# Designs tried in a protein design chat: VH-VL binders against q9h9l3. Part 43

Target 1, 176 residues: q9h9l3
Amino acid sequence: PRKMVAIDCEMVGTGPKGHVSSLARCSIVNYNGDVLYDEYILPPCHIVDYRTRWSGIRKQHMVNATPFKIARGQILKILTGKIVVGHAIHNDFKALQYFHPKSLTRDTSHIPPLNRKADCPENATMSLKHLTKKLLNRDIQVGKSGHSSVEDAQATMELYKLVEVEWEEHLARNPP

## First folded at step 1 (VH-VL)

Design ud5 (framework fv_unasnemab)
Fold by ESMFold2-Fast, scan of step 1:
Structure ud5 (fold): chain C 176 residues (1-176), chain A 125 residues (1-125), chain B 107 residues (1-107)
Amino acid sequence: as target 1 above (176 residues)
Amino acid sequence: EVQLVESGGGLVQPGRSLRLSCTASGFTFGDYYMDWVRQAPGKGLEWVAEISSEAYGGTTYYAESVKGRFTISRDDSKSIVYLQMNSLRTEDTALYYCTRGLYYYGSGSWRFDYWGKGTTVTVSS
Amino acid sequence: DIQMTQSPSSVSASVGDRVTITCRASQSISDYLNWYQQKPGKAPKLLIYDASSLESGVPSRFSGSGSGTDFTLTISSLQPEDFASYFCQQSYSTPYTFGGGTKVEME
């Protein structure tokens, strides 16, 4: 079977009205939750809005952060050819300026069986925090200082494992 | 009401260092980004460096022409922004303006709404 | 870097004239463009921000327009105090870049 990793990125606001999401941190964990990558990343553009409430990014994190082009190369080397798990993962891939094959992408915000196990509507987009609380009985993204991308990536992998057998069989019968 | 007063300019030889200061008054200094913009004699304007407020991280940004040589810093207790200029070159000769960066993070709107009168730096042998 | 091209480099005009200055960005900057006036021997002064918003205290004869890559500053009826240099500046991304300037001088 193909190797599997989970990713979670933190973005800051750049560009027009701070509405462009630029990569500022990326965490990648393996199937067992071990950290393969976790770096603060310096955007090539002026940071208009740190979005600290969500991103957890502050001035200190940018001082020796890895430049975007270098970080992107390192990250893509880890992701290429693997099954990549994320939550609302299209946002992460957009920030990476990267296209990952749909057949190797698993988005825990769009897996109907996962929502069903959480007693949520199958076609609703539920937050990572809600699914983790309902299914793993664990609180993540606690407090007002922003999210931990390592914690989020680990939770995302554990959530996927709950439906992995069922969902992989579904995808084999119904390729995206 | 709002005032920015630059000082520290002068005549220096290439390779030397100089520190510019800008003393602000009439506003809550710590809440604003501060920038340096220079103008070579008879030429246009060139942005040099920026420092954010502490609320936005106190991050610094530099024009490529000065990266590694110039350092912008601030002392909010004294309402002063500094520009430390090392390894000066003849092309650094200019009138250096201190300017207040007015930034609205939700909209991304940014402007230099107040400028000091400038301090002259001449780099010549 | 975003390049700002300003035209004309100079214009000779008389009091009462309509003066138009243009500024072009090498890529789209939405409406993140400011205009500054610099009188001889003085520091620049903000006239217009976000392409078309008039700064407080600036006379209504000054107006700005445009979005994307093409921008215009217009002085509807030139006054003696308007003989000065004018600069556009993009605020879209660092490094912030300025146009080369337009000198409005007496005919």
Scores: ipSAE 0.000, ipTM 0.465, lowest interface PAE 14.8, mean pLDDT 87

Design ud6 (framework fv_unasnemab)
Fold by ESMFold2-Fast, scan of step 1:
Structure ud6 (fold): chain C 176 residues (1-176), chain A 125 residues (1-125), chain B 107 residues (1-107)
Amino acid sequence: as target 1 above (176 residues)
Amino acid sequence: EVQLVESGGGLVQPGRSLRLSCTASGFTFGDYYMDWVRQAPGKGLEWVAEISSEAYGGTTYYAESVKGRFTISRDDSKSIVYLQMNSLRTEDTALYYCTRAPWGSGYYHNYFDYWGKGTTVTVSS
Amino acid sequence: DIQMTQSPSSVSASVGDRVTITCRASQSISDYLNWYQQKPGKAPKLLIYDASSLESGVPSRFSGSGSGTDFTLTISSLQPEDFASYFCQQSYSTPYTFGGGTKVEME
């Protein structure tokens, strides 16, 4: 079977008015929730908006952060050839400037059976926090000091496991 | 069901003020960026202003054509976003749409996934 | 400001046709490009965000592609409800700017 990992990235605002999302932290966990990668990442552009309330990123985290080019190489080595699970994962791939095959990508924000299990409209994009509370009875992203990308990646993997058998069967019948 | 309902439009003389309101329902209003986009009769779309969620500091952004004249604000307890329009000009004549821009953990969304039906502002002598 | 140029300004098509609309940015905007559909007298509706991501509930006949400065919206098999105006919008930086629009009309 193909190895499976879950990823969650934290972005900071760069570029004009801080509207460009640049990678500033990445966490990757394996199927069992063990951490494979967790690093703060220094964007190549000036950080205009740390988005600290959500990202948890502060200036202090940038002091010893891994430069983007080096971090990207490390991350891609882990992701290549694996099934990658994430929530709204296209933004993580965009920040990584990376193409991951759709056939090996699992986005928990767009899995109709998962929404159905949570009593949500099948085609709605539900937040990771909502799905985790509803389906796992666990509060994540608590408070205003920022999120733990490790916690988010672990929750994302656990959510996927709830529908893994059904969704993999669906994908085998309906290849992306 | 997500709904955005604009109000406050009307006919007004140049130099006067008008306040638009947009009442939101069907979603957690405080978690979303809110924008105003206008469309002059028979013309294309023009972005006017944006306000972030309070979790991101309630920051505001404006098109150059309205800077210093328009103020965007929000009241999360009432699920309302406002556009205070001062020193109105004839070129401000347009249908004004209220839009929602989603925001998720670890990413930034700068697209407008829901639009109200708009409220008409006519600035004429 | 980033200028968005759409082409064509109008296109005549028949049901079942493949329709392509192009949008060009005056500078690189990565993949921060969105597509909207607007029918007469109605508000715009989001179709595609971040260049290629299909909005929930939008039919799979709509697809977006491109990065940098050149972007394309494709309707693989035009349906009667698809006769409308289409607008691209860059979300790379404020002020957000829209293309001039493309009207898809019945041949």
Scores: ipSAE 0.000, ipTM 0.473, lowest interface PAE 13.9, mean pLDDT 86

Design ud7 (framework fv_unasnemab)
Fold by ESMFold2-Fast, scan of step 1:
Structure ud7 (fold): chain C 176 residues (1-176), chain A 126 residues (1-126), chain B 107 residues (1-107)
Amino acid sequence: as target 1 above (176 residues)
Amino acid sequence: EVQLVESGGGLVQPGRSLRLSCTASGFTFGDYYMDWVRQAPGKGLEWVAEISSEAYGGTTYYAESVKGRFTISRDDSKSIVYLQMNSLRTEDTALYYCTKGYFDWLSPYYYYMDVWGKGTTVTVSS
Amino acid sequence: DIQMTQSPSSVSASVGDRVTITCRASQSISDYLNWYQQKPGKAPKLLIYDASSLESGVPSRFSGSGSGTDFTLTISSLQPEDFASYFCQQSYSTPYTFGGGTKVEME
């Protein structure tokens, strides 16, 4: 019925001492892992901390980046009305300053059957890297340049597909 | 004085395990990234593994040749970084150096190994 | 993985000579390149970081240049203590990779 996409965002530090997380890259893939959107995004305020170890963002990426207001509009057009899959996805939605309905949101960091398949406690918040290695036998977030949001979005979609039938049935019986 | 002292090397048979330790002194150990770099007899340098500081999540990275066999870890209370080496192969024979990394917090993408220990020798032979 | 190709593998030189060592990356690494010196039986020592920045205590006769894929280490006037092996290293992405090394030998 509804189309499904996976999202992963990278944030940089803005505000006093870089404490505020501002959107600096967003990648969105379709059900098959094809890229629908992948842009560097210029925050509306001064970047204090690029957080490059995690984000992969460097100053050169900001030179011709899409301004936040424009990028946000493009992203929301893709997400609206779709089932959106992410890992710790509340951070992505916060950075986008966007509310996505819980009924259409799938967070692979909070899916008990996924943790069960990985031999992890059902209520634990496991990292994307750990789940991907354990369940897909694939290494992601390798290297010193930071995370690839495309790679992370693709891995997130593949992880969700492992439990999709079971979890959709659960949600139909137990609507959020 | 900033110092790194490696220990734990020795002669070991293929397929066995060995644990290397590196004791740091003269700096705030917990604030720094640590790496292991090896050098086979008469050969060049090969990076092996890295562990970030706790402020950066204690994240670990490995060379493909050792991935799945070696584990880097740290104990900040003792100022020690470890390299657990499992399923050792003859090609793992090398002098193993412990290194302290440096980067400026304002430019964390620039990184270099500014302090090296004297190394500990690992020989994997039947 | 990023492959670092270093040339020459060895060079014979005399005190007072200008020595240049080249390092080439298989892909662009911006300026995320370091140079290390290793004397026989000793651990490597950092000489130059971030392509061109001289480490504290290293003599000014050492200099680094380059960006992208091509980098050079220059010793403007070779001294007796400079006979050693030199290695470039990219820190752009893990796995960090080193060049094969250049041995600077007495002619």
Scores: ipSAE 0.000, ipTM 0.457, lowest interface PAE 17.7, mean pLDDT 86

Design ud8 (framework fv_unasnemab)
Fold by ESMFold2-Fast, scan of step 1:
Structure ud8 (fold): chain C 176 residues (1-176), chain A 124 residues (1-124), chain B 107 residues (1-107)
Amino acid sequence: as target 1 above (176 residues)
Amino acid sequence: EVQLVESGGGLVQPGRSLRLSCTASGFTFGDYYMDWVRQAPGKGLEWVAEISSEAYGGTTYYAESVKGRFTISRDDSKSIVYLQMNSLRTEDTALYYCTRFSYGSGRYTPLDYWGKGTTVTVSS
Amino acid sequence: DIQMTQSPSSVSASVGDRVTITCRASQSISDYLNWYQQKPGKAPKLLIYDASSLESGVPSRFSGSGSGTDFTLTISSLQPEDFASYFCQQSYSTPYTFGGGTKVEME
């Protein structure tokens, strides 16, 4: 299909009480699931909460991590002009401090046909883990050691491919 | 061997300006955040300013007491960090230390090496 | 700004004594607390970072503990070279703030 990539970012907690989400890892895969980018990223602020249960990030990963400014430049070169698929992707774009055109953005947390295939309410926001188990019969984000952003990006692309034809036709008739 | 050498201190009248310099050696200067910390005679430590590493674009941070009057800058080609002090007040009288800070660029230790300091006296 | 309250302001001790200094942050700073030693006429020296990590070259009699808001620095058996001032510092957010200091004096 058109040039299409899937992205998943891991964030750590910075700022007061660790409530600010700062980018600490980014993975990007192509349509077939091959890794185009996967780097640990060093936030410009002190990390208060590694959120390791979810992020999989530990202090050791930060030692040789790519500085945010450099990583952002590399990531944006990959995303620009492509259809970008993600799950709750607004959070990833916010962490990147980046605006991607809505016409080229696909959010698997807000695709009604995908929820329908999973026997879920069309307007509910379902987790990536739930949709992947229900539709792909695959367990992701297992255990308490954190998520793999590569695994999540790959799952996100596969989920989108299940509804791609239907959803692209819908978007052509109902432009965002 | 890591070394930080401050210079530029002296006696100045209130309202005047001074520029402090800190020359670094023995490490990859561009990988480190650089900080200024001061100590008034017989008093404790007060953090003054920080400038981020070159990879983070040289972003600057200041204590509220100096914001708008002091400017921190760096020249990575010479391994020097500066503190431009304008509109000096008697309350700025202190020994000014240069120190480095690491965010996992080699070592995760804050303010691990300090210079010997340079004395600034603001008096009429 | 995060306020750091350090106690005691001074302590008189003898060689061989166990000395404990405490620091309290006005809000949670996780483990982003550092301890510095300063001898008269000299620059501060880093002793402990990230609440409990001993800086290279610092004797094992120094130890740090705590998380969140309450932290302690312990010198298990005071030596003659340990008579100095000690400062805690939060590196959680700018402006980085120091405690008021503790002067460890010979009894």
Scores: ipSAE 0.000, ipTM 0.472, lowest interface PAE 15.7, mean pLDDT 86

Design ue (framework fv_unasnemab)
Fold by ESMFold2-Fast, scan of step 1:
Formats: structure tokens, sequence, C-alpha cells
Structure ue (fold): chain C 176 residues (1-176), chain A 124 residues (1-124), chain B 107 residues (1-107)
């Protein structure tokens, strides 16, 4: 009975030596894969490392980016009260400086039935790229221009839908 | 019953080495990140080292004060985590606790199970 | 490193009192703030994780609140077994850091 969305964020390096991961883009899609939110986000700290090969973020994207504080408010309004699906989603919540209830969180990097379907050890942490190729026969994160957070969020939702019935039944019997 | 039992503490002279062990029971040890936290006599708590699970390639992390001197390791077949302490200094004198770091869910970085601790005294 | 400032360093209280302990982070840690209780001669015990989540087996008189940089631990009606030291700890980033502690002692 709860609505469901999937999220994927891109981070850039800030702080000493660019070792701090700061939010620089966020994409949210609904159950059907339609985009609900997709914005470049300006970190409050100086960007030391754009991590462009992975993030797809370039200096030009920061010119009209939404300031972190404003973007965070918009994103949290979408996530609140919904089941939120992500891959290694704790990193996204950390970048958002946000706590989402465990009972409403679904992490496709830690769903044993999903790994089992992919012929991987149940407790292993598999990459989104690997699971998408193995289970959906689709190549994502192709090339050297960086990842698309929209593409990643859509893939994440599709992966969850493969195990949704089984996993929701498991969670109903074993609440987190 | 979920338990952590530390051993290996004692009195040792500055510059020498000591190895601490922590034996886990009552849970699937291999799924958890494991940490060492110390407490100097009459002082507060200081995080020392962390070793992650096989899913994270057994990654290790250290407090700046012990980097290069201490090595954390684990043996999942025996459910033991170790802390090898080299080049010990008087300021390493403390009660050393083994802790379980809750990971594998959306949150990490809290210690839900602690052992009773093992005392390390570095004195000449 | 993230510095955790805990206040007060000690508080004198009587059974039945409401006790409040605060913890301030030098930078935002979202809700990655945990509270521990330590009795003399014993290991610390987890009371609250993720700022406000009560650990299983911990009495409901303990509660946590806050986000970002400012956090509070509240004991709504102090019991004799609550005279102890309390520590906050951030789990947001390495190195994990603890507050200096608050000793709750009998008035």
Amino acid sequence: as target 1 above (176 residues)
Amino acid sequence: EVQLVESGGGLVQPGRSLRLSCTASGFTFSDYWMDWVRQAPGKGLEWVAEIRSKANNYATYYAESVKGRFTISRDDSKSIVYLQMNSLRTEDTALYYCTRDYYGSSYEGYFDVWGKGTTVTVSS
Amino acid sequence: DIQMTQSPSSVSASVGDRVTITCRASQSISSYLNWYQQKPGKAPKLLIYAASSLQSGVPSRFSGSGSGTDFTLTISSLQPEDFASYFCQQGYTLPYTFGGGTKVEME
C-alpha cells in the first residue's frame, strides 16, 4: 500500500585531497521508471575532484546547479513516507545527510534472492552493472563519459521488481 | 548467546609487541565488520581499528595514532579478530574492547556488541 | 576529523529527575549519532543508534533526538541503575569519534 521510488546519486570529491564525497546530482524515478526528479546539485564546499569518469559531472554542470540545501529539501519531500529503492543506498542517504526508516528502505546490493537469481553468493555485494547485465541482459554505465544517474535509478527499480513479491513477503514475516 | 571475548593483554615494555585476540560466538561472524576501541585509565573511548567483511575485501582502517604500528586481521573459519600491536608506547596503555560494527543494512558505524575488554599496560 | 563536544561533563541528579545530555558535532553527521552507557568496571552498552532508534532491551525512558550537528539524549525519569557515564559517537565517517562523556552522579 505504500508508494515506491528508486534513487541514484552522483558524488564529487570535496575536502582534503578530494576524499569527501559530496552530492552533485540526484535522480529519482517512480515504479514505472518515469523521472520524478533529476537535478545537478551544487555542494557547499569547493569541488576538488569532479570524478568525471564515474560521476559524469563537469564544471559546466555546476553553473546552474541547485544549491545543496534547496535540493535536499526537494528530495526529502519526495522520499518521505515512500518505499525507497537504491543500490548501496546508504551512500546516497549519507550524501543527502538523511535518515530513511529501514522498514521503508530496499537496497538491491543486499537482497539475497536477487544475488541468488544472478548466480552469485547471497551475502556478496554485487555492482549494479553486473546485476543488470546478468538479470536484465542490459549494459549500463557504458563508455568513459560517466554514469547516468537516471539510467542507474531505472535499472535499480527494474532489478527490485524481479524479487519484489518474494522480498516483501520475507520482510512482512521478518520486519527489519 | 551473542558474545565477544578478548584475550592477550598484559604488561609490556615500550617498543615491544603484543597480539590481542577476540573470539566471537552466537552469530554469523563473517557477515560483520569488527572494530577495536580502547579506553585509557579514567579517560574516554577512542576508536582504534576496523576490519570489514569478505564482501568488502577485508578492508582495514586505523586511527592516525596507531597507523603503521597496529595491524587488524581476522580468521572467519575460527570467528576470531586480532590486533597485532608493534612498537608499543606508554600512551597505548588502555583497556582494549572488541566490538561488532553493524553493517549489511542501510546503517553502519555503531557498536551493538562489546566484549569485557583486555588490559594492556605499557610501562618500563 | 569530526570533533564531538559533549555537555555537561557531569551532572548531579536524583531518582525521578529528567536528565538531558547534549552532543555537538564539528560538522554535519546527518543522523549517524549513537549513544552508549558505561557503568563502573563494565563495557559500554549501546542505548541508541541512528540518533533516535532505541536498541532492543533498553528501557523506554531513554530517548534520542537531533540531526545534523546538535543531538540530545534524554532520560525521562532517572532510576538508580542509570547512574553511569554516557558517551555519544559519530558513525558518519572514519575515524569514528566519541564525545568526552557525561557522568550522571547521585545528588
Scores: ipSAE 0.000, ipTM 0.476, lowest interface PAE 15.2, mean pLDDT 87

Design ue1 (framework fv_unasnemab)
Fold by ESMFold2-Fast, scan of step 1:
Structure ue1 (fold): chain C 176 residues (1-176), chain A 123 residues (1-123), chain B 107 residues (1-107)
Amino acid sequence: as target 1 above (176 residues)
Amino acid sequence: EVQLVESGGGLVQPGRSLRLSCTASGFTFSDYWMDWVRQAPGKGLEWVAEIRSKANNYATYYAESVKGRFTISRDDSKSIVYLQMNSLRTEDTALYYCTREDYGSGYYAMDYWGKGTTVTVSS
Amino acid sequence: DIQMTQSPSSVSASVGDRVTITCRASQSISSYLNWYQQKPGKAPKLLIYAASSLQSGVPSRFSGSGSGTDFTLTISSLQPEDFASYFCQQGYTLPYTFGGGTKVEME
């Protein structure tokens, strides 16, 4: 079986009205929640909106941040060939300008058994905060200094572990 | 708990001025974008103005219908956002809501709303 | 400005009914669509953000779908407390614009 990691990215707003989400931080944890990667990342485009309440990104973090091209290379080396767990992970892959095989991707926002355990509709997209509170009895994304992508990646891995056996069996029978 | 309490509404004649206030509590006010959204009697919702946080240099934006007449401002030390309304017109008659905007989601949703304060502009 | 066209403007429904409300943007807004519920005499409350994400505390009978220009809010089994007006709102660009609203009324 391939090794498994969980990823969470923080994005800042670039482009018109700051609507484009550009990678500004990435955290990757292993199966046990140990940090494998956690770096601030400098977008190639002008930052219009730091989205600090969410991202935790401030101008000071950009001073010594790893340029996008270099960070992307580092991140992809960690993700390649591994099962990658994320929440609404398509946003992270889009920000990385990266295609990860569907067969090795696990999106905790689209796992029907996980929603069922949380007493939510199987096909609804539930927030990471809601699922973590319901299933792990833990409050994440609390406070004023922005979200911790490390905390989010760790919570995402723990949520996946609740349905891992059931979901891997489902995927073996119904390959994506 | 998050609370937004609007005040300052009332009955005013066309051409006059009125200042609305919104007192926030239960969160770190200075980190959030704040908006005013209005609703004319029996009508839908209309976004009026936005003021961003210090991280965005307190940038302000206005709906075209109020631009040049209304001014949004904030006092982070008091956790208050203001809407100064000048040259009021009968079409400004509405219930005015103070809203907190969760820009961090990237979807710019108004996640908390006050109960609103009523502004009636008539002779 | 991005025009948000919401339909129907009103619908009469009974408890237990499936109610579907649609919202169309005049140009692509990706997934930058939010839904609000407003009960009579009350302020609006956020129901759904990012087109399909349920706000915490919102009952599971509410769901949102769509991307680009066409969006749908569905109430799978209408409850008495759901008789209200519903508004979509685009967060893609300023000025933020709302749909005209859909009033869900008791039949």
Scores: ipSAE 0.000, ipTM 0.468, lowest interface PAE 18.4, mean pLDDT 87

Design ue2 (framework fv_unasnemab)
Fold by ESMFold2-Fast, scan of step 1:
Structure ue2 (fold): chain C 176 residues (1-176), chain A 123 residues (1-123), chain B 107 residues (1-107)
Amino acid sequence: as target 1 above (176 residues)
Amino acid sequence: EVQLVESGGGLVQPGRSLRLSCTASGFTFSDYWMDWVRQAPGKGLEWVAEIRSKANNYATYYAESVKGRFTISRDDSKSIVYLQMNSLRTEDTALYYCTRGDYDEGSYYFDYWGKGTTVTVSS
Amino acid sequence: DIQMTQSPSSVSASVGDRVTITCRASQSISSYLNWYQQKPGKAPKLLIYAASSLQSGVPSRFSGSGSGTDFTLTISSLQPEDFASYFCQQGYTLPYTFGGGTKVEME
C-alpha cells in the first residue's frame, strides 16, 4: 500500500566547460499524473551552460528559482517512503545527492516487460521519447525549445502503469 | 551547544572486535546524517562510514577498506551513533572521530567533530 | 574514487604572511570542496564549505576559491593561532575523500 510518484529532473551545466550536471528543475507527479511539485532550482555554482535545447531552462527561470538546499529538502519529503518511478532515474538521484532504497525505485529504462511491449530488445536501454511514442502513441520532447519535466514525469508514470501488475509480482518473487 | 563525545576505544589484538559509541547533544540528532572519520598516528584523514536519517531509511555507506568488517548504526532515542568494528587489522589503528554531517550549497561537509577515541590494534 | 592532491605538504611562514594552499581533484567536483583546520592535539574544525562559503565564527582572513578541479585556500595575514594543518575534502560524492594535508609551520 505504498504510495507511488514519478519524477523527472532537468539539469544545467556547471563547473569547467559546463561538464557537471547540476539540478535546475524538478517535477513530481502522483499516480494519476497530477503535479505535486514543479520548481526551478538555483544551483549553488555558476551556470556555464544552460543546455536549453534539452533542459528548456533559460537565465530568466533562475531569477526567482528555489535555492538547491531548500528545494532538495522539499523534494525528499515528497519522495521518502514512496515508490519512486523515473526514467534513467539514477541521474535524478545523483543530481539530488540523494539515496532512495532500490526496493522502492522503479526505472522505466530497465524494465524488460516494458521493452517487450514496445517490440524492443528486453535488455536494451530505450529512450523515454521512443517508449512513449510506441506504447502511448504520444510525441514528447519535440522541437528545439527544451523538454518539459512535467510532461516527462507524466509519460513515465503512464508507461510504468502498463507493466505495474506484472513488474510488482516479479519484484515480490525476486526482491532487490 | 553542539557536543559529540566518543567512547569505546582501546588496545585490541588483530582479529578481535571493538564497538565505538558517540553520544550527541545540543541539536536534533534524528535530523542529521552521522559519519565516522579516522586518522592514523601522524597521518591524514580517512572517511570510514556514514549513516543517514530516518527520512533516508537509515541508509549506510562504508569505505572499501572497512566494508564487510565494520557496521554503523544509530539509536535516535538515545542520540547515539555506533561503529561496530570486527576482524580488526593493524592498519585500523587510528584516532576515530564522530562527525555531524550537513549539506549546504550542494556540498556535504562535517561541521562538528568530537575529540576522538583511540583504537590501537597490536599483537 | 576521487583523488584529492594538496600542495604544498608543508610551508614555513611568519606572522603577517599571505599563505596559499592548493587542492586538486582527479575529476571535476563542481564547487563541492570543503576546508578544515586541525591544530596539534585537537579535532579538525570546518573553515570553508562549497569552495568559498565561510563557516560561522571563522575569521575573514580565511578565504576559498576555485571550481572544477583546482581549489585554493588563502590566509591573507597569518596569525599565531593559524599555525596548524589544513585539509581539503570533496563533498561531491561517496566515498568522501580528503587531501593529504598541508602543515603551516613557523619559520
Scores: ipSAE 0.000, ipTM 0.481, lowest interface PAE 15.1, mean pLDDT 88

Design ue3 (framework fv_unasnemab)
Fold by ESMFold2-Fast, scan of step 1:
Structure ue3 (fold): chain C 176 residues (1-176), chain A 124 residues (1-124), chain B 107 residues (1-107)
Amino acid sequence: as target 1 above (176 residues)
Amino acid sequence: EVQLVESGGGLVQPGRSLRLSCTASGFTFSDYWMDWVRQAPGKGLEWVAEIRSKANNYATYYAESVKGRFTISRDDSKSIVYLQMNSLRTEDTALYYCTRSPDYYDSSGWFDPWGKGTTVTVSS
Amino acid sequence: DIQMTQSPSSVSASVGDRVTITCRASQSISSYLNWYQQKPGKAPKLLIYAASSLQSGVPSRFSGSGSGTDFTLTISSLQPEDFASYFCQQGYTLPYTFGGGTKVEME
């Protein structure tokens, strides 16, 4: 089958009142959870809100961060031609200004069997934190330094593996 | 089941106050941003207020039409979001919906789920 | 504030028809646009988020497209349960603003 990776990005706030989400960190792991990419990324626009409690990003991380254009090229080389797993992954692709084919995209926030296993309504959008606690009995996005995009990418891959066989069979019969 | 249940609506005279409540269940309430959206009879939707999570220091935002009169707040221990409405005007008459927005800034700012709404009628 | 202009305000259609609703932002909102369905006496329901992402549980006949200032919601083959009002909403910046709505009614 095609190689599979999981991605999770951290964004900082740029633009009016910090409401524009700009890529500031990206983590990519392989099927086994090994880190393929993990870099702080410097947005081209001034950072208004670091969102540190969530992103874990501080001004110090921006000092040696990879410029957006360079980081984007590196990330796209890893994603191209692979099945990419994420949670609410449209946000990651938007921050990357990237289109990934829907046939190769797996969004753990929109997989009915996954919600079913978690005793949640099949068509609800559940947080990564909730699904991970319910299905993997693991707490993520805890602590006082913000979220770890590596931890989130690893959890996302593990969640997808719980429904991979069922969901891939479904997609083969019902191509997106 | 993820559920939002609004209460506190009613008939009030102009210039008076009313407090709406929205009780959440079926999800980790403290992780989500919460919003109030209203709909006047036979009209469209108008966003009213947002309160963010503890991760954003409970930041609050308001539509210009209600700024200074309405206060949004939350009690994470009880999974309740409130809308305190002061100095009510006839144009505040609407069905008030409580809704959940994503717990992160990188969303497109969507609302899901929505409660059934609670009716506020401001009339003399 | 960002103004959302939605058209048409109403459309009469029959089961099986293709229905197209458009939404125009007064300034670029990238892909920070969401679509909702509202049936009489009910709360709105999220259909599409981030311009083109289908919400879980929403039938595949619904699709969204566009970026920047011009956006489209398409219902490829209208079903009886699709007669409803539809609203677009920008989440790019505060205040969040909604389009005026489109009522899809039976011909």
Scores: ipSAE 0.000, ipTM 0.479, lowest interface PAE 15.6, mean pLDDT 87

